# VHH binders against WD repeat domain-containing protein 83 (wdr83), part 20

Target 1, 315 residues: WD repeat domain-containing protein 83 (wdr83), of Danio rerio (Zebrafish) (Brachydanio rerio) (q6dh44)
Amino acid sequence: MAFPQPRPQAPQLPQHLWRTVDCQQGAVRAVRFNADGNYLLTCGSDKSLKLWSVSRGTLLKTYSGHGYEVLDADGSYDNSQLCSCSSDKTVILWDVASGQVTRKLRGHAGKVNCVQFNEEATVMLSGSIDGTVRCWDTRSRRMEPIQILDESQDGISSLKVSEHELLTGSVDGRVRRYDLRMGQLQVDYIGSPITCVCFSRDGQCTLSSSLDSTVRLLDKSTGEMLGEYSGHVNKGYKLDCCLTDKDTHVLSCSEDGHVYYWDLVEGSLTLKLPVGKAVVQSLSFHPTEPRLLTSMEGRVQVWGAEPEDAAENES
Key: E = the ipSAE of ESMFold2; O = the ipSAE of ESMFold2 at other seeds; V2 = 0.75 times the mean of E and O plus 0.25 times the DockQ between their complexes.

## First folded at step 7 (VHH)

Design k1d (from g13s with T28D; framework vhh_7z1x_3; at its last look DockQ between E and O 0.89; V2 from the best seeds 0.78)
Fold by ESMFold2 at other seeds, look of step 7:
Structure k1d (fold): chain B 315 residues (1-315), chain A 123 residues (1-123)
Amino acid sequence: as target 1 above (315 residues)
Amino acid sequence: QVQLVETGGGLVQPGGSLRLSCTASGFDFSTYWMNWVRQAPGKGLEWLSGISSGGSYTSYADSVKGRFTISRDNAKNTLYLQMNSLQPDDTAVYFCARSPDEWELPYGSFDYWGQGTQVTVSS
């Protein structure tokens, strides 16, 4: 039960189910496209990280090495490396092809909620319930972080890296943006625990979700609130938000089993996508196409802007 | 070895106040969200309040909102519950409890519990 698409002159939105992937990983805490959007990563409560073909829906490789559930993952731009983080307090750097652990990095005092490579994959950034963001060198065998950011008064829930900027969200209700070239820090006070942050595609805005069931769009340079999006339910879960591939709509997961779409400029609800009957915990938008991943319990679903031809499906 | 020890319970008159404490040991207290839960005579468990690891986020059940205040002192490994305007139906054993996962309050189960402290509201 997809909502109708907008009239033809509006951007098409992913609302047609293409595939269901039953990951068999327990709960899937995070789902992520790789850099080119041809593969997806699933982070399992069964301690596994899995790599899948988006188009075929088939499992390509399983990465085992975490001692507890995997909470987030990212792929390097060249598809040669993965990083992941876990409730076991570690960050792992993986070789994609061999499946081998390249490095298992300890130092966080609590579970690690988020992880991402910088653009060149020379470092990994991780954020933890211990309130720190840690920067790890991918090229050396050194086991200590090259930098620790400890400005947060509570746990780090989300982070994103774009060029030389780091955006973080904290339970302390603040979104922090670090200019890594200049060593500057901008803090925007939201006032409710942040569950997810991201940059707009044009790099001029930041988006944040929080436990007051509200997603907010801010001007990056001034901190001015440009949009506020509500109607969904986000009261107790770390839920993802994002923008569409062309920055036309804002999306949020919801505890009511839907993904909500709002028009970025008007702020009006455009689509309430029924994903299922449980919490939709994670989502990821394709880098260049109107395609969406959702995670609900132990399954991942792939959504497209138009129905997939049944003759083109693989079974 | 995780230990949680509640203190501060007792007998109070209706309208009175109590402050409960929970001393934690055997784990890094400052990296866990913590909770208060009670069990009244003949009733099931009722979640009352939760607090984030750094203390910046608190949540409350409707039944205690405005009357109870959760807080923590990470330097002392101690969780607190300030209880004001107590009524006879607040009579219960009060437990502190550790969250295994921080984001599912009040929707999750707790992995470690204290032995509880009795609070009785009557003359």
Scores: ipSAE 0.751, ipTM 0.882, lowest interface PAE 1.1, mean pLDDT 90
Fold by ESMFold2, look of step 7:
Structure k1d (fold): chain B 315 residues (1-315), chain A 123 residues (1-123)
Amino acid sequence: as target 1 above (315 residues)
Amino acid sequence: QVQLVETGGGLVQPGGSLRLSCTASGFDFSTYWMNWVRQAPGKGLEWLSGISSGGSYTSYADSVKGRFTISRDNAKNTLYLQMNSLQPDDTAVYFCARSPDEWELPYGSFDYWGQGTQVTVSS
């Protein structure tokens, strides 16, 4: 009689600490995986942007050029370019390999809170406390934005681009979704300052976090609320939320030093991950694997679904 | 030079109302969150209220919630505090204050303050 084949294991959530990185950047305002998940970006209150190897936890490059805190960053799919935004009111486009500033874009009237490339990295999109989203051509020598979106009544806190859509969150309590192909705008009123927005992996839902300590999942096409997730603390900080790589769980940072996981469908708390004793400000979920980045103060932690020793035996 | 100038203080009877104004100059007022803070005689500073840069989000300390209303007019670079149902323990110097960081309400450090305006509530 042969040994039975193991049943496929249910995906485990990232809950095992693999490594801690002391970034030496002051407070880390944002932590981001690159597109393939092999590198991470850290945005420092010391005005620096740093690129790290996820697997090794080692610093690869430091990007200096912002005049104040770096608030967000993104990498192009081909890993050749980075963009970043800052309290200095600028967006910077960087050449990854050389570390050189390719362009420093001015025009926002205040702090720039969020930035992302479109899929082709032909455009950078930035959102600011000035209430505008600005679109910048990455390959033009023009210093003016190619488009300004000014529908928001208050500051822009978060934006995400997926295919032909732009999703924004605002302090005015609204989540806005622009269809860039069709020129349409859908507005969902949450009623509390939005701190983070994202798309589900399957593209059918949107997720938002807000200062009423609530994360909400909405049907993208109808605006109907499909889930509401609470129990964490989000009352005064711009905290990140996301979905797992397979859309099984909702995650949120919290002011109490934890990352909260809820089952997406049932809405029940699955895991309260202790990150530390301070505000967990930012998180990023790996694009294809159950791996999580968290930032708290000046430290970034990498979390995996299994103890690192066990993962080594499976590679 | 950043300047914040409060006006509108004065003597009022218990149960009365006052409206404070704070005129801002030397910076782009519309891109900063703003606050009101007070200091009673012999007491420490007390944060009262904050308002987002666009005016769509407001927050209040429990001691003034329901009685005070913060607002702003970005076209006039002016912050307001409408104070109703004033009581003697509202007697204080009132300051407007600028937030250097938009998040972390109400516990931010403020980078600029006005000179203050005296409010006295007594019969």
Scores: ipSAE 0.736, ipTM 0.877, lowest interface PAE 1.1, mean pLDDT 90
ESMFold2 (binder alone), look of step 7: mean pLDDT 85; pTM 0.863

Design k3v (from g13s with S99V; framework vhh_7z1x_3; at its last look DockQ between E and O 0.80; V2 from the best seeds 0.76)
Fold by ESMFold2 at other seeds, look of step 7:
Order: C-alpha cells, then structure tokens, then sequence
Structure k3v (fold): chain B 315 residues (1-315), chain A 123 residues (1-123)
C-alpha cells in the first residue's frame, strides 16, 4: 500500500481579528507597517501621526507638526526616521525617538498624497495633487528638492520605491515606472484614475487599483496584463491594494466595508473579509507574515491567519 | 480671498443649449477638483458634475449624463459647463463649487461657492 502524498498546503490568509486600536485621531487616512512589521503608523485627519506597537496594541509616540490632515507616512529601515505628508502641502522628516521635526519641506502647490523613503533613507519621494513627484535629500539642510518629475497630466495618488525604481499612479489613468539608475520611464495606460500602486514581492509585477472598481496585475517589464480583479467597490475613494506576503493573493480595500482577496493566478475571489459598515480606506500587509492592518474611520484593526489564543500566549 | 463667479445663464427655449463659465481667484485653481451644482425653485441642492484638478477625470449625475459636459481651462482659472438638450426642469440657479477633499466624488461637502447664475428654460 503506497503512502498517501501530502496535500498541497493552502495559503494562510489573515481573516481573524487579533486587535482593535481606537486611534483617537479623527479619520485614519493611512495605516502602514514599519519595515520589520513590529510597529505601525497611523495618519490622522486630526493632523497627527502616531506610532504603535503591533503586538501590544499600545501607543508609543505622537508626532505633531502638520497644519492639516496627515495623508501618508513611511518609516526608515533602521527605525530611526519617519517621513509624512499632508494636506498642508508639506513633507516632514521626523526623528523617531525624540519626536522632533528634523525638516519640514515646502514646494508642492497642493495636497501631498503619498510619501516614501528610498531603501537607504537618503531621499524622500513625495507625490501631490499638483501632478509632480519631488525628491528630497534627507541629509541636506537645503529646502529645495533634488529633482522634480512632472510627466503626469493630473494629480499623483500613490508611489512606491524599489531599489532603483519608482512606481507612481496618477488620476490621469497612467501607472509610471522610472528607472532611477538609467533615467528611463515606462508608462502603462490603465484608463481610469489610479488610487494605489505597488510592486509584487518578487519584483516581477506591478499592481494598481483604480476608480473603475478594478485591480490589475501587470508584467513589470512588458506591461502585459496578467490579472484583473473585480467585485469590490472603488468609485470615489483613494483605496489601497496590495499583495500577500508570499504573492499568493491580491487584496483591495472597498467602499462596502470589506477587504477583498483574490487568488493571484486564478483571479477568483477567495475571501470577502467583513471589516465594518463604512469605507475601508487603507490597508497594509506584513512584510513577511500573514498579518494585515485595516483602517476604517478612526479605527485600525490587526488581522491574523489564526485566532489569537490569549490563554496560551498572553497574560 | 477665494472668489468664484458664474456667468452665462439666461433664458432659453426647450431643447436649446447654454454654456456656463465660472472664473476663480484667490486660490491655486489647478490643484482643486471642481463641481457644478444647481438649485431649482423650491427644491434642495443637486450635484451635477465634477472634474479633477488636471481635467483628466469627469463625473456626472444620471440626470445630466450625456447632455452636460464639464471642462476647465487652468491657464484661465475657469470652469465650464456645456448644457445641451435643456428642458423646463433644468430651470435653476447654477453654482460652481470647490471641494476640500477630491476623493469623495460625486458627493461631499463644499467649502466655497459662487453667487450663482440663473438658467430659465421656457417656451
């Protein structure tokens, strides 16, 4: 009698609520893991940026300095610096430990929708409703950007940085990929306002969400559409999308209070996670574990792949 | 100081056309999404159309889709509404309006309004 072959393991998906954090920041416009996934950032309509412990659910620090709501934030790899952007048209560089503003950068003509460090945190990249991406030197006391990218015909909604590449999404319906080493630009035309862009974990694909309620996966090199994911509602909000930690599923926020999961290869809906009764505006997936952050109104929730066993692992 | 001034209203026969203009001053027009709304006699406010800051994205209420066209000229700080196939129930005061948050089209709170221009559709 032959020994039965093991069944292929199904991917673990974060669908069990571990923790709810009431941020007391008004609406939470963006939620972000830090690089190692042990901390989270919350961007408040009350003008504050807050840093929290993911595992403990406790507030560690509040960063005050923006004049209007905070729209996005990012942490440096070594956890020493934060950057943030705001409706006040500024980008702020913060020292994490002291909470002090290191630099407050002006120059965008309108709201700054997105911000991220490069890998070594030597520059910050910001995208604005003014249609520009601006690159700022974190090491310099100069107030001028190093570079301004102005190819977009409308506002910049999202950006992400890999080692040598910058990916941007615009209301003009285009996803743009800049090769920063070679000075090259690749443009993929989606045709509807882009709300979020990201790279796949393996770096071979790009993912974009748009106001036609569709998330699209493209081959990074050719622009070929590899997948198309729909059924959620994205008609008027800047909603986040992402890929799971192992690139097995595509996720999207939705205006109907759910996070949608699709199998990346098959394109089929795998899970419709009920988060609440309002727009789920932001999400962030853990860099290496099946763990998800969601924001809805003023509340952030942490989701895991297994039920949290408080009797076994906490006191 | 933010100012929005509508022009181009008037009396028109059923089936006719009008083009409304809204000139903006006191703010960076090219970084705001803009909207048209109207108020008919004895009625509440009705959102009609919105346009993105760069002009690449437009949206319309079902009641005007296919008949009205929103556009903008950022060099002239001017918003437009081309209205075709007008009918008596299009009679209203028309306002251009600025939104503080671009990501809630077609509805949201407006922070600044023009004084309005009267459009009357009557035989």
Amino acid sequence: as target 1 above (315 residues)
Amino acid sequence: QVQLVETGGGLVQPGGSLRLSCTASGFTFSTYWMNWVRQAPGKGLEWLSGISSGGSYTSYADSVKGRFTISRDNAKNTLYLQMNSLQPDDTAVYFCARVPDEWELPYGSFDYWGQGTQVTVSS
Scores: ipSAE 0.726, ipTM 0.872, lowest interface PAE 1.1, mean pLDDT 90
Fold by ESMFold2, look of step 7:
Structure k3v (fold): chain B 315 residues (1-315), chain A 123 residues (1-123)
Amino acid sequence: as target 1 above (315 residues)
Amino acid sequence: QVQLVETGGGLVQPGGSLRLSCTASGFTFSTYWMNWVRQAPGKGLEWLSGISSGGSYTSYADSVKGRFTISRDNAKNTLYLQMNSLQPDDTAVYFCARVPDEWELPYGSFDYWGQGTQVTVSS
């Protein structure tokens, strides 16, 4: 008998409920970690944006200023600013500490589905049902976008920014990657309305979810499909997908009340996490730890890889 | 003021075809998903078909798939429904309808719809 080969160790996955946060915001359209993962944002159909401590589950601040539902939000890397977007067709830049609206940016012709800062928080990028992505300067008093991207034939459902690259998903069934330095555009045709896009943690792949109940992993450079993940239900909602903090698994929300986990390489279902009895609409994975946020109706839940000990997680 | 006006209904023999139109005004038509629904005598509303704001995505109820085709012309603010192979159980008032949010299925309520156009399939 030769030396024993080490068996692959199954990665720890968030599957233990740590807390439920009752946001009192109506439906929660999106839930997001901040850049360091210590805070979370909740986007309410009641028109409010709220900031919470992840470890304690306590409300830190409420941001009011949108005229209709808040659909997405992001925090700057230094935790000094927030941005949000809404069915009121605006993007708002907020000062975190004061809660004041720094700017309320108009120009989109329809509801704004997604928003994110670039890495340095010098620009906000927003995507709308009007089929445009708009770039807004965060430092200037200008109220006009510094760039409008109008290549999409239909609404923009999701966007993500990584360094000089912008990834977008559209109802036209296409995932677009813009190289903002070189002015280049790569288009990957999925063929079904895209609901969410993201980059892999190593920056080499893109992930997309679509209304054909399928999540797909593509090579970023070539557009080659590397993985395809199904079994969940995504037929009519803008549902989130993501990768784990170590790029070992693919996750997707589902209309059946679960979050699905697939092994990235093998494509096999690893975990079907029961969140509740309604559509799980949004999720966010911690940037560095195996911790997951989910939203279902008006409830936000925090999940960890081990059972929570209240003393160990108090802040 | 949001306004939706359906036209193109009428009497047709079984196996026949009709093309319905819906002209929209009072809102930015190109930023809304649009739908066709119908109401047969003594029945509730039945969703038939939907189309995305840019027109690139369409969906159909099983009862009409393969026979009906939804389309739109955003430059003319007009929604269309081409209906082929009509049968007597397609007899209904047909409405074009707007939903307030495209991502909150099922479409349990419509925020605006027209007065409808009657389609009658009879020998």
Scores: ipSAE 0.759, ipTM 0.886, lowest interface PAE 1.0, mean pLDDT 90
ESMFold2 (binder alone), look of step 7: mean pLDDT 83; pTM 0.841

Design k50a (from g13s with G50A; framework vhh_7z1x_3; at its last look DockQ between E and O 0.99; V2 from the best seeds 0.81)
Fold by ESMFold2 at other seeds, look of step 7:
Structure k50a (fold): chain B 315 residues (1-315), chain A 123 residues (1-123)
Amino acid sequence: as target 1 above (315 residues)
Amino acid sequence: QVQLVETGGGLVQPGGSLRLSCTASGFTFSTYWMNWVRQAPGKGLEWLSAISSGGSYTSYADSVKGRFTISRDNAKNTLYLQMNSLQPDDTAVYFCARSPDEWELPYGSFDYWGQGTQVTVSS
């Protein structure tokens, strides 16, 4: 008598609230998992960056050094470094363990909206309202950027790095993909200010959110629109979008206090997750698990695919 | 010192047009979103329009959409408002205003604005 083959599993979607973290940073402008998903970063309007344990929701360290709001941050793969960017026009490289500023990089002519390490953390990439992307060497004493990308006609709102590719979104309504090794540039015209960009997990698609309350999935190689997702509200805020850990669903923040989930292939709304009664500003999806971070006002919430036993969270 | 100076106001007949200018100094104009706001006699402030730092995106209040056009010349540090099909209800002091935050339209705050220019629409 043979044992039956396992059935294909239904996608697991984060929809159960596990934890609320009151960050005490004013508004949390961005929330980010670190590379392994064990920590989270919160970017505060109070000028602080904070590092937290995801599993316990406990504060591990506060990083102070920016002169205005912190707008984005990223952690290096080995967990030894952080980078952050701010309305103070700077990018800061931090030593995680000591909390000390390793480098404070100036040169952008306006607020810096987005920042990320490359995979090796040998460079930082930053995008600014000044319309430039700047590449900074993390290892050198040099204060000048290695490279400045100035193709955008308006501010840079979002960027993501994958291997040798850089994806950017601009208020000029364009998503740009740079091949940093070959020096090639692909431009996809969306037609509305871009608020967030990301790659699909399989690396074959790009996703963008824009101020026309629409999230779009494009074929990376051809620029063909493969999907279009709407029903949420994105009319005046820099809201995040992402894909699930298995590329089954598209997510977006919304000004109506929800996170929207759409089936990637069919484009139909799967879930309208109630986060609260204010703008959901930011989200981040766990790199390998069905776990979601959301930020709304001054709090971050952690969501899982199954209910968490609340009694296990007390000591 | 940040300064914003509006010019171009005046008296115009209903159905007429005016072009307002706002000259900016004391900051990097090209890295800020800019706005027009008005205040009618005895009323509160009304946001009218915003333009992105590079000028590629514009947004308008319903009350002026289709009649007003915001634009900017970053080389001259100047913001413009072209006002067509003016009606008596458009009578107000018009201000240009700087956005410290390019998001939260139209509900954002303004950190600097000018002294205003009077527009009067009357037969």
Scores: ipSAE 0.756, ipTM 0.887, lowest interface PAE 1.1, mean pLDDT 91
Fold by ESMFold2, look of step 7:
Structure k50a (fold): chain B 315 residues (1-315), chain A 123 residues (1-123)
Amino acid sequence: as target 1 above (315 residues)
Amino acid sequence: QVQLVETGGGLVQPGGSLRLSCTASGFTFSTYWMNWVRQAPGKGLEWLSAISSGGSYTSYADSVKGRFTISRDNAKNTLYLQMNSLQPDDTAVYFCARSPDEWELPYGSFDYWGQGTQVTVSS
């Protein structure tokens, strides 16, 4: 005898609040999953970087060494190192286990807005209001950057690294994609200050948010605009955007206290997630699960696709 | 040590024009967003305009859009405001102001201000 094939099920979106964490770091400027999604990083206006367990919601370690607000951070693939950047114009490489500063790198002429390791954590990439991206060797005692990219006409607001590619967003209204192996540069003109950039999970598209309250999806190879997503408010803040773990939806922070979800293909608004009454400043989507982090003021919230009681009973 | 000095104010007839300058010293001018703010007699502060560190982006309050133009010359450490079609309601002390953060326009705070320059629009 044959059983019916199960019906396909619609994707679930992270919309159920699992946890609220009061970070005690002043404003949380950025929230980031680590590479495996088991830990999260919080970047504080109080100059601290903190590492937390996602599943337990508990503080694991505090990293002190920046002279001003921490603006962004990233964890290495093997969880052994962290990097961070700050209004103090520096990039710091940290040893996770000891909490010690391995290197404090100077050279940017202004605050550093974004930082990320490459995939192997052999290089850190940083972007600054000084209009440069700087590449730093993590394995050398050298204190100067191994490369400086200065094509931007204004500040760098966001960067992401995938494989051998570097994607940057600038206040000059341009998204730039560098092929680091071939030394090639592709420039896509958006026309409004870029606040965040990222790659799609399948690597075929780029996503950008800008101060015209519009998130745009572009074909990576041709530069063709494949989608525009609006209805949120992004007029004066550097807000994050991203794709879901399966590339089904586009997300954006908003100045109105919500995270907006749009269907990637149809462009229609799917969900307007109420986070709170202030600007939602940062978000991070889990690498493989439908789980979302948001930061608003000094709080981080963890969101799941099912109510926490139901999720905890799954095995 | 940080110094912002406005010049170019004065008396002008309705419909006239003025160009304000703000000379900056004591900091790396080219890595900060800059703003113009005014205060009319007996009124609160009104943000007017901002310009990005590289000059690629400008933003204006509705009250001055189309009449005022912000610009900067990073080689001269100078911020400008070209004011056209001035009316009596534009009478105020005009300040240049430095943004500690380039975001949160127009609601951000400013960490350094000039002493201001008086603009008076009167017959």
Scores: ipSAE 0.754, ipTM 0.883, lowest interface PAE 1.0, mean pLDDT 91
ESMFold2 (binder alone), look of step 7: mean pLDDT 85; pTM 0.864

Design k59y (from g13s with S59Y; framework vhh_7z1x_3; at its last look DockQ between E and O 0.93; V2 from the best seeds 0.82)
Fold by ESMFold2 at other seeds, look of step 8:
Structure k59y (fold): chain B 315 residues (1-315), chain A 123 residues (1-123)
Amino acid sequence: as target 1 above (315 residues)
Amino acid sequence: QVQLVETGGGLVQPGGSLRLSCTASGFTFSTYWMNWVRQAPGKGLEWLSGISSGGSYTYYADSVKGRFTISRDNAKNTLYLQMNSLQPDDTAVYFCARSPDEWELPYGSFDYWGQGTQVTVSS
């Protein structure tokens, strides 16, 4: 041999259990990385929101103030603020450091399923079973939303926001994309209740999961279906889907206790990750590294691409 | 506070039809998924059908699929069940029931029930 053999690259798909997070929150309805991936949020059926260090697996703070289950949450990019939404029909803005409620926003007529900051955390966006998306100014003392989007014919199950775009999923079987820069709306009809939506990392595609046990990848500009991924079970739960940090694979939760991975381009099943024996309801993929969070009932787990030799893990 | 009141039950010949109504009060009807459930004499509860809060998604148990149609009128706070091609084994007390959560289909628990309306199918 004239040259050393190429160094093996690290595995790119999280499949090795690193940690189990002991949340003590009842069922965990949503698990979320923060923007830099160093912290995670857990949304409890016990009405609490908790912030954890991903690397240490330690509890940093508990946020109490919702009157019913916490259904979703997001952290601002500067790590100074959190927002959350609940079955109590409210959206709460929190100060991270003090743990205090900055604002408790009312107006939705029913439970609030999803919430996210825009990039600068100047606006919170919330979606509700009442069929509306509401936009809230985080800097204003006024308690009214700055905008209400009511095009949906049924409840809002999921939303994601980027620079000038808002993507929503509805029980009415439609994925809606609002282009706030051009003031227009694009609607893609899937035909089955949508459970989760997201953008691809390159911004050219949208991904949606629905109650027909199918995840679909669409061209953002034309609405053309580019991929269709099935084999998992999604018949009655609001399950999360996502893309990997490099847009190589599509992931979905499943009611059979697995997270499914499909090759984005080939459409073939790459991995059926056994998480447990109950519904895997929530997942979150690390923004830049091959690391995955899963939620199954009250159990939250952190998965990595390689075994973690410095910690006791089940693998 | 929350009330669900079923009407429209009665005696019907085999092959006949009935339309059940459920009037809701004490809550924001348009933000809850709703269901029909029945209990035959001496039997357990059987879930029949559900409908989303906006009415755009409906789903059915195999035993009634194609014969029963669920619908709602959110302006009237009323849930409906159109029952066609009724047979003697459809004899039961029929209840409307509210889902506290729009997910966990079709085996989710229900937090509020009506008093029920008797449907009897016999010659």
Scores: ipSAE 0.795, ipTM 0.903, lowest interface PAE 0.8, mean pLDDT 90
Fold by ESMFold2, look of step 9:
Structure k59y (fold): chain B 315 residues (1-315), chain A 123 residues (1-123)
Amino acid sequence: as target 1 above (315 residues)
Amino acid sequence: QVQLVETGGGLVQPGGSLRLSCTASGFTFSTYWMNWVRQAPGKGLEWLSGISSGGSYTYYADSVKGRFTISRDNAKNTLYLQMNSLQPDDTAVYFCARSPDEWELPYGSFDYWGQGTQVTVSS
């Protein structure tokens, strides 16, 4: 007995505006999902960090303590801690529930562009215009970094941590991948200042964006270029790139007010999402669902694969 | 006490060369992107060139690309501009300027400036 097979469905991409949030933080320098994708963080030029509910679009808490603009932030896997970094040269570890600073870490000689917890939230990693990556113990009361990586010849613009690996992007045009257990280093030369790096979901590729208006997908183990994506504008801003939740598409912010989507395999432009009339400075893709955050000036927008009233009501 | 002091200006013949220097003090020079800007007589400011904090990335206005070269020596806290093939319309006061933000190029404003050095190109 044979029944008709269902038709294959095309991948769904977040292209429908669900919410616009006026953050009241000046320019929003970075927008980030938390680890489970139910909350979002906004990093303000007004020196504030804010935590919001994605589903309700409501402000949950404001974190004040940085002396200058907040440039990046990350949430721990268990939602108990936040880390952030700033033009004030510091990294802050926050207690989410109380809103209090548990640690303010100094040592970078210049502004700190990027920060992330490792998976267990036992360390924070930060990258600075001073060309160093610093590793900080979250459990110890020590104020000194447990490790300093100084191989870069210029500022660090982006970093990502996956298991025992650290991926960094530098203005020196290089993407570096460190094996933190063994102290080994792989360097891939791109040749233009790197603005953002990330791993593919399957862990086999790296993605980088650079000031030559090009996003590149490389084989992680060999450094072979597997894909090259262009047509957007990235000439003078630290813009984000990412992969979709299922590694089907490559995304990039653009100075022309759009987010670009390319088919990962074919390299063809799939969608040019109009976000607004200014630089789209930051984006973040949901860890498991087709949902996207964008920031442009002082506004954050939440995008879904279906119109909100058609498919998904958030509780 | 952020200080930027330009030297190396002067009178030069058309087609000639000059090298400008800018000595920095009062801040960590190696963590800032740096720039050269000029102001011709009776004209507004014109951005010429910028360089990243580590020196690995340089960029130029079209008007000077190929003729001018920006460089830096972070051990000496010094920024340089090598100017070749100078013409009378290069006559200006040349300023060293600090970028407060390494991004938003070349659109950023500058937070600290030197006093300027006069370059005059005439026969």
Scores: ipSAE 0.807, ipTM 0.907, lowest interface PAE 0.8, mean pLDDT 91
ESMFold2, look of step 7: ipSAE 0.786; ipTM 0.900
ESMFold2 (binder alone), look of step 7: mean pLDDT 86; pTM 0.878
ESMFold2 at other seeds, look of step 7: ipSAE 0.791; ipTM 0.902
ESMFold2, look of step 8: ipSAE 0.792; ipTM 0.902
ESMFold2 (binder alone), look of step 8: mean pLDDT 86; pTM 0.877
ESMFold2 (binder alone), look of step 9: mean pLDDT 86; pTM 0.879
ESMFold2 at other seeds, look of step 9: ipSAE 0.770; ipTM 0.894

